# Ledger of designs, part 26: VH-VL binders against Protein PARTING DANCERS homolog (PTD)

Target 1, 248 residues: Protein PARTING DANCERS homolog (PTD), of Oryza sativa subsp. japonica (Rice) (q6l5b5)
Amino acid sequence: MERSTHSTGWTCLPPPPPEPAAPGRGVCAMSTSWRDKQQPSLINFIAAFLAANSYRLNFLSISPDFIFNNGELSVAFIFETNWDCQNEGAVFSRVNMLKRQLKHLYVVVAVPTKEQNESFNRSYHKYGMKLGFPTFVPVTDPEMGFEKIVKIAHALGVCKQQDIISRLKNEREQAVQCTDSFLRVLTSIPGIDNHDANALAQAIGSIEAIAKASKKFILENTDLSTDKAETIVRFFRDPQYYLSPKIN
Key: E = the ipSAE of ESMFold2; O = the ipSAE of OpenDDE; V2 = 0.75 times the mean of E and O plus 0.25 times the DockQ between their complexes.

## First folded at step 15 (VH-VL; framework fv_amivantamab_arm2)

Design q2 (from p2 with heavy chain A105Y I108Y; at its last look DockQ between E and O 0.01; V2 from the best seeds 0.00; counts 0 for: pae E 14.8 > 2, off the site)
Fold by ESMFold2, look of step 15:
Structure q2 (fold): chain C 248 residues (1-248), chain A 119 residues (1-119), chain B 107 residues (1-107)
Amino acid sequence: as target 1 above (248 residues)
Amino acid sequence: QVQLVQSGAEVKKPGASVKVSCETSGYTFTDYGISWVRQAPGHGLEWMGWISAYNGDTNYAQKLQGRVTMTTDTSTSTAYMELRSLRSDDTAVYYCARGDFLSDYFDYWGQGTLVTVSS
Amino acid sequence: DIQMTQSPSSVSASVGDRVTITCRASQGISRWLAWFQHKPGKAPKLLIYAASSLQSGVPSRFSGSGSGTDFTLTISSLQPEDFATYYCQQANDFPYTFGQGTRLEIK
């Protein structure tokens, strides 16, 4: 019998049922704290969508926003329904805490605008999150985000995990590629490494804003050296920078 | 405009096999499963089984286990059902129907394929 | 397997009548039930999903109700195009199963 023993040790989760199988497709636990922060229309959509897809919905006091249980596999989700720079620290602090507690964790983030997607990608690199566990899944709106959550949970209970991980890896690589293009521009500046580029992105944001920043502002808001700050300012403002005989 | 188009009617002898195709269009094939349902003359609808277009996993009705094989071809967005060792009581109209992991209510159906098994 | 039992097996009715068809599951299936209309020579047509949700393009005279084991399809004012066989189907667990059907005929 291949019964999972890891249902023990989840301090926030209800005990698993004594049977090896759950009714219907499974059980979805929604955090009461998360629910209470959402617009009622979104909660109604979620409840209707779960019902239409044969999931039992329970409201519980749990640490993640959602837990899906199919009897032998539990998958947890953090679901940030509206991303902006004001909530980045709280979101990533919570991810760091929960990834230590949860073996199967996904983070779904609604980023409806290009600016929010760029902001999320900068914050991802700022806090040192790597492509991998936990998986981050950007989506265009909360309804699409929840549909994706249910597809991931169902697929993990039915389909081979390797194929699902490959699809999600491609989505992560697209997000990293957009950020990678930003980093490639900044690291093309002589003497500027990935750490420096991330520090500039964190403190100043866009390439356009970095190009307009003063040396004083860069030094006050980043850990860059005086030499690096001067190099950045000269790179963007001195059209003769590359013609100097003492510059490589 | 979701559409499922099945192969044409077939006449078979007992002991033969039949393979029915179901060509799909108007949606992302790998996001949905395909169920096969049949109706014998004078009888109701009978679910035969299901196949995932995502990974090829199957679940067959116990009555048909060992005689039925369901497959997909993702490159042509086509599902197939093969029924072996045909008997006269396998005479039926065979339908394919779209149902995904999340919405197994069979919202779109093929036109049906009559399979006649006669001596 | 979850057995689905429909009642009655046939109904004779006139245009304008209210018609009620019931479906019973052999075990609890929550609200995970669909209703289909099937006419000779045509594919089945989904009418109701999740026990009570009306499928797009289906006339509002069709309605569904119930949960657990007992479910009902109602046609509030029968029209000539409604003469067909009706099936319930549980979508709770594999194998998915249909009721035996209810024939709706002109009186």
Scores: ipSAE 0.007, ipTM 0.394, lowest interface PAE 14.8, mean pLDDT 77
Fold by OpenDDE, look of step 15:
Structure q2 (fold): chain C 248 residues (1-248), chain A 119 residues (1-119), chain B 107 residues (1-107)
Amino acid sequence: as target 1 above (248 residues)
Amino acid sequence: QVQLVQSGAEVKKPGASVKVSCETSGYTFTDYGISWVRQAPGHGLEWMGWISAYNGDTNYAQKLQGRVTMTTDTSTSTAYMELRSLRSDDTAVYYCARGDFLSDYFDYWGQGTLVTVSS
Amino acid sequence: DIQMTQSPSSVSASVGDRVTITCRASQGISRWLAWFQHKPGKAPKLLIYAASSLQSGVPSRFSGSGSGTDFTLTISSLQPEDFATYYCQQANDFPYTFGQGTRLEIK
């Protein structure tokens, strides 16, 4: 009685292929001048955070401290990591210059102390900043500030993409509806079939244009017969056409 | 600490020119503008003009147009005010004051420079 | 040019008194108004900006109010060091202009 030890070879299923790297969310451009003024620890944090959130980091000579590009949308950021109570005007002067050049500008300011926060609030009023133009985001520390920057950039990017998708969907729906209506109108003409209607759509494009088209033009630009071309012209131009007995 | 230090007192004859300097420290010079204000004896404060330390843009009081020139040197963080064709009524204490690019509340001032115009 | 008119031109008061100085602009300047204290031989000192905001380091007995064309500087309880000339200044438009000043003297 040979005990055939069926060694159930646990075929270690190969680990599922690494999930395709989530398509990069976008590009983050960091100002070289801003970078050089920061502690290396903060730069490392930012780099790691961006990587974790699928952003590509580039160092560029740019006027804002950051520019996030999520497709067609670019969002700029001023990031003050250390509020200077004696130099509060610098931030607002810079804001005033950049807001004229940039459509989407946000200002993130680290104000870890009560004194700094009060200074910021006073300064905000002093320089006559309008609420939301641009948006100011006070934060307690630079790391939190950068997290908020990424959150804002991402939120705006997603919103824009959704709008574009919605618009495209609507446009497609409208286009389909128009095409269907177009075909219905043309095929309602006696002797005109779907092929003829499509030929007219391709050659002339709109019902209005077809209505204005000459017999000669239709014959030159479509494969329609002379009879069909004449029928179309009569349909649109001859009020008596509808009064003629339906040749069954 | 923000400081504005002006050049010393000047005595000039009518028709001469005077150039007053204002050396700044304690802040980024190009982040602010500089206004010049004067006070004649027995009179109030009079704004003379403004200059941007960022781009060099200027605005002068109409009364002084053609006679006043304001300049900045970013390398030394110094502002200059030159007044030409001096008259007796130009006798005054001249002040430089820090202002921003949006508005000038003049939060910091120089100590003042007395300019005396006498025959 | 925007004209700034202060009232009164001079005021005599005692220590502890409440003092009020007014400034009127010839046209609307919103809140772009500053108040300065000026003592002889010293540089002017900013007291109030944006019509009602107290400059850092300025005692709380100083306060500003108003918007548009009419503005007020108030010293709630006059101190010996407060005797000086006070000026309003509009920061709304070039040319910047000052009021004619109010001299505050000891009674």
Scores: ipSAE 0.021, ipTM 0.546, lowest interface PAE 7.1, mean pLDDT 86
ESMFold2 (binder alone), look of step 15: mean pLDDT 92; pTM 0.928

Design q3 (from p2 with heavy chain S52N N55F; at its last look DockQ between E and O 0.10; V2 from the best seeds 0.00; counts 0 for: pae E 14.1 > 2, off the site)
Fold by OpenDDE, look of step 15:
Structure q3 (fold): chain C 248 residues (1-248), chain A 119 residues (1-119), chain B 107 residues (1-107)
Amino acid sequence: as target 1 above (248 residues)
Amino acid sequence: QVQLVQSGAEVKKPGASVKVSCETSGYTFTDYGISWVRQAPGHGLEWMGWINAYFGDTNYAQKLQGRVTMTTDTSTSTAYMELRSLRSDDTAVYYCARGDFLSDAFDIWGQGTLVTVSS
Amino acid sequence: DIQMTQSPSSVSASVGDRVTITCRASQGISRWLAWFQHKPGKAPKLLIYAASSLQSGVPSRFSGSGSGTDFTLTISSLQPEDFATYYCQQANDFPYTFGQGTRLEIK
């Protein structure tokens, strides 16, 4: 009785045809000068990521590192892929220059090490950066940074009317990793302690989102007191405190 | 030197269209946006719309929505503003102005173009 | 739309005087405010951008201050060439909007 071992040949189903490219979400302009300073692997990652998200990539001679256009709005980005602890001033000088010229500017900074993160925080204060003007987004690695860039650009381009905070709520888990840098910034606000800062970071997830959050939203999503919530709102929106981020 | 030079004065009948040009020089055209602003006699400045010279995205004042079209020609570094279905209240001096890329700063202006709408 | 309200609508002053013009936005516009000088038969001239940044070539007697909703243009010592109409303009959101203007006349 010859047991015919039917070798069930697992026919590797060909990968489904690439889904028709979703209508192009927009255009991403990358600075040629920025590109030339990066590792090819990062550029490849960015290109692939943009393609996957239906963005067209163009290389241009532009002052910002990136400009995204999603049809109605353009957003600019400075992207520091490796924080240099010895050349902190150069970044802030550039930021100071560009923030005067650009309506929508964000600064993404990769600070993978504790030392870099500390350096960034010190420098942020040293150079007199006003919180949210522009918005700084510290990240642990360049890939994460670029993902954040795309998210920000998309959120601003598509949903002028939707509270960016609502979208960021879903990314709370990833925001926790950037919590230390945010905590330091937030605790610089009078009356805000580490607990408050952590609560904000956990609930809202980014400085940008915090800056745009309403008093009501803060009170509904954190255990902060009314006074503290008001202080935060004032800090970001009241010119008597700090220049508020541009309301997008 | 950075300059914006606009086309000459226009006289139009009600219902007609006018297209004003703004030729730019002295800078990289695609590095900046162009806004159009008008001033009717006895009135203040009125923002009409904005165009991104690089991406071509536009934003128009709601009041002019459907009647105004802004375009650019990168080969000639020229911006255009077309206003259709002209009315008497469209009589104004029309200005093009350069804004920093993604910026609010109208730092350089054209000399203005008078458009008169008269029956 | 963001409404921009200027005050006063007109002001009479003498050469050497300190002149202050205010602009109020109907909602917060951060620092995205510009001030323009406009003379008859001429194109508007940018004086201040980003609420307080002096445009290149503009005399230092001009200064801007404010953030959020309340803004001020100050001419510290009025000169003969300063008699004109002044406009504030917000660029925080589309549509961009101008104030009604302030006519500065010689006393």
Scores: ipSAE 0.015, ipTM 0.554, lowest interface PAE 6.0, mean pLDDT 84
Fold by ESMFold2, look of step 15:
Structure q3 (fold): chain C 248 residues (1-248), chain A 119 residues (1-119), chain B 107 residues (1-107)
Amino acid sequence: as target 1 above (248 residues)
Amino acid sequence: QVQLVQSGAEVKKPGASVKVSCETSGYTFTDYGISWVRQAPGHGLEWMGWINAYFGDTNYAQKLQGRVTMTTDTSTSTAYMELRSLRSDDTAVYYCARGDFLSDAFDIWGQGTLVTVSS
Amino acid sequence: DIQMTQSPSSVSASVGDRVTITCRASQGISRWLAWFQHKPGKAPKLLIYAASSLQSGVPSRFSGSGSGTDFTLTISSLQPEDFATYYCQQANDFPYTFGQGTRLEIK
């Protein structure tokens, strides 16, 4: 029967190259159109940073700005290195379209001036919060932005290999036991109690969604403190943070 | 004042094509997507497709794939929908609507364009 | 394609009545559901977006609820101008789809 929408490759993504699923090894695809718009010094920085982190860099015609394949997982990025205060909606319109084609998507936005930071914050409040997915990551400058991209790609790949949701799907448990497993995972995060876990579940939902939630989103949609929200974000996103959640 | 103004009614023969325009005003054209929705006599609303006014990418209903083309002209803030190989069951009122790209809600609609396909 | 099924297909009611229309999606669509009012010869009018958010300029007698697969539009006190056909529409995934419509008629 072969549904044409299913077989036509509407993802706009090439198949990832075959590669082993080793930690800290992978392939980074950079959009040729994105590359050609950047200062050469940034491209040189990115190439050097990827080499230092054992990623192979390919230049491809792809719809997002970057795709990382870190083992069995691919994750895509939009990287806005020059936030345009006069065309703020363009980023969010692009995000809305690409999120429908890409299973794993993050948005990194460089906002080096106070004006750009304020513009982004207003636009995120107006446009971005309703999207719910993907996570938006503001950064001070493009080099910091790319470092964050690699940290997210590594953590998400490692986190996905140790994916608590995947482990829970293999359990033949009553509905009550599934709730208990959720609480055990979330309360394994330092400083997070059962009340905090329930607040996260009600406001955000799944562990995957919580792992992708921004500090700002958590603070705006839960009663969690700033310290707790930061701990949750660090737990899921910092590659140097402990990534193997303990089930207490 | 946000406004979507569509081109006038069309009468066509089977096998012909029709191109309906949707001229927008009162807002930044590229901040919203444009959907096309039709209603045949005695039937409900049918979503035909969508175009991103900023990027120009499209998504069409499966039944119309291959017969429909949606385009925009940012210099005139105008969206277009062309339907080819017309059949009698394409007789309908055709609407353009802008979509809030955050929720894809169709908050402002054109007045509608009647397209009649008859031998 | 995500199929949207409305109930009932039609309803007869009097001015002042409370009317409830339901909409079921064939798969989860989160909160990404809109409700429209459509009168013959007029463009459709957005009433509710994101399941429960009231569009600007729409009377407060209209309300929406639901998440996931089951959604409800309620008109708390029917007015003469409310006799129309009502459609739900999902905006979770392409292709966007409408329910078949619910005709609200004068009893």
Scores: ipSAE 0.006, ipTM 0.416, lowest interface PAE 14.1, mean pLDDT 77
ESMFold2 (binder alone), look of step 15: mean pLDDT 93; pTM 0.934

Design q4 (from p2 with light chain A50Y Y96W; at its last look DockQ between E and O 0.39; V2 from the best seeds 0.00; counts 0 for: pae E 4.1 > 2)
Fold by OpenDDE, look of step 15:
Structure q4 (fold): chain C 248 residues (1-248), chain A 119 residues (1-119), chain B 107 residues (1-107)
Amino acid sequence: as target 1 above (248 residues)
Amino acid sequence: QVQLVQSGAEVKKPGASVKVSCETSGYTFTDYGISWVRQAPGHGLEWMGWISAYNGDTNYAQKLQGRVTMTTDTSTSTAYMELRSLRSDDTAVYYCARGDFLSDAFDIWGQGTLVTVSS
Amino acid sequence: DIQMTQSPSSVSASVGDRVTITCRASQGISRWLAWFQHKPGKAPKLLIYYASSLQSGVPSRFSGSGSGTDFTLTISSLQPEDFATYYCQQANDFPWTFGQGTRLEIK
């Protein structure tokens, strides 16, 4: 009695296909020059943080320290990871240069000590920075700084998307309103129904154009009857059309 | 000195509305947001919502959605919190606090406003 | 919503004692945690922000630590003025939420 050891081959179900990577929130471009000045630990932190937040990290030769691209919006960042009290002017010079070139610029500055914070505050006034342009974000440490950078970038990206959506909605609404108005005008013509109006809209496109259209043109490009075409032409071109007793 | 000064105590009936003001001074009003936090008797601190003084963006606690409205007046550097359809359980001390979406903490607080809802 | 759980709910201690309060988040909040002191009839006072940064004017006996989900507030040597209720608050995501509070009482 040969005990057929049914080797239940545990078919290792292939790991479920990686969940489609949540559509990447965007791309983060990091300045190579900035990177090279930082501690490797910070770079690793940044890389990990970006990955965790669905950003793709690219190293590029850019003037800002970071550029976040969230769809149509690009946000630039200057990131001073340690405020240098002896070189305050350099930061503001750079800010002044970049603010002229970039619409969305933020300056994140790590000021972990009271002295650095005071120095920063004094310098901010000394160099005549306009409040809010660009926005300065003091932070206690570089990690905090970068997290704020990501939050800013994300928030702005979302806001922009909402604006776009709103704009599109408005445009659609306007388009619909125009269409409705168009139909209303045409259907106000005796004997013209919605079908006729739509046919005219598709064939000719505007009330102005319809008003200029010949009977022949209407008949050639629509399924309107001869009578309807004539009515349309009369409506727009015959001043006496309105004076003729509406034979109801 | 940075200061937040709130309006005085309010007594309201159920179903009524209350509007608390928070006047700010000593800093650029538009650089920060304002959060509202309340504490009911015998309970802990409860975050109600946040408003940006810069762009007017708001975020409200879900349980207060539809009943709370936060606003700012940049000309007077004042934040307002309106709570409608008041209930007895809305009896609390209400605080405004300076805090931005990017700020990790409420660093400056108003003195608090007692709102009592009683029949 | 991120839930913040403090421990203990109450603690009795004497002047000079070391006191530790913990706060746990239901999900990772990085270091976006603040600690507040609240005394009756007064506004809450910020002690620590971003988990470990001491707010200006706060005594050095207060310290914060932690990241991710677990955080700790430590008072190294309790002073008479430190008896109060303490709250943690996460600022990582809306809605911002507080812990239930820890009442620090005199033993």
Scores: ipSAE 0.597, ipTM 0.805, lowest interface PAE 1.1, mean pLDDT 88
Fold by ESMFold2, look of step 15:
Structure q4 (fold): chain C 248 residues (1-248), chain A 119 residues (1-119), chain B 107 residues (1-107)
Amino acid sequence: as target 1 above (248 residues)
Amino acid sequence: QVQLVQSGAEVKKPGASVKVSCETSGYTFTDYGISWVRQAPGHGLEWMGWISAYNGDTNYAQKLQGRVTMTTDTSTSTAYMELRSLRSDDTAVYYCARGDFLSDAFDIWGQGTLVTVSS
Amino acid sequence: DIQMTQSPSSVSASVGDRVTITCRASQGISRWLAWFQHKPGKAPKLLIYYASSLQSGVPSRFSGSGSGTDFTLTISSLQPEDFATYYCQQANDFPWTFGQGTRLEIK
């Protein structure tokens, strides 16, 4: 749906609904520099998992480790597959830089031992991360980590599509209410039936335009009789009609 | 420590609306999402939807789409679920639970709120 | 939607028994499966997440296993407090869904 010009401002037709989302569709971009640092078995797991979830995998020179595009949303990930407290400063410096550039960023950290998890938690607090952004997701192993990355990307894409569908349904409901009000106003005019109201809507468009239309304009652009055109002009321009009570 | 405390039982007529609150404490509200789950008499558990306490994103069960609205108030660390156009088959115990798509599961639950829709 | 089917629908057992409850998903859900215990008048309680991870504060007699479509909850030696209804739940994809429940009764 598009808002029409001034003369057609009461158009309420709903737009066509979007196609329902299909699960597991989209593109995953993996950083080539990240890939080249990983064990081949992990890359093989990732490729197989993406294929099973109908994601197309591209290898690109990108700043985060992964970017998912699942329809209308792009989500970026930093994926630290083996936490080491000796380089914590470099990790959090990279996180701080990327969070300024990227609107949707998650940081997944594999902390397979209790000691690594405790070390990560100390570093997290030490570096003063603002609560809630970016979201950090500790996991016990890299395979669980990548499964969670895909789950997050898919969930965010589905939520976006659900919001779009809800907005379109609301627009359809509003359009039906607007159209019904239009017909009720016009058919309340003595001698004007549904056919006359539809002819006015088709030829002239909005109640505002009909209210301002001359008798001549109505006669030239509709199949209404001279008597009906006169009645319409009087109805909208006679203060007596505007003083009638409305039931709300 | 971590608690989710829900508002009290409600009795409503068909066609009315109900809004159940879920006040959280003992954790950082914006770090976790909130899901809502209900159980009608003689039935199992039914997931209704979730809301992100961080950015307000929602996902609702298809069955309830258009009748349910979930919101949060970060200043009071409280989540809300509103169900409109109530029917007799909406009679149920309604739970809030900590968890969304980022969570592994729903680890902390509210005590439940009985909503009775009686004509 | 991913359908979750539990078996059996009910079990009668005695204190000390080993009980196994199964859950089947209508499509693959990897390991994104949780188990809950639900007693009358109380909120559900998380037992197991990610198919086999034991939730903090849950007794070690509870265990979970499985991946893909077939999952199992095992109680190795029933205690009086274990008589309840048990639900599985998938968190792989929206909408999240529960199994229909398995009621565990005392003989």
Scores: ipSAE 0.421, ipTM 0.737, lowest interface PAE 3.6, mean pLDDT 83
ESMFold2 (binder alone), look of step 15: mean pLDDT 92; pTM 0.929
ESMFold2, look of step 17: ipSAE 0.347; ipTM 0.699
ESMFold2 (binder alone), look of step 17: mean pLDDT 92; pTM 0.932
OpenDDE, look of step 17: ipSAE 0.520; ipTM 0.776

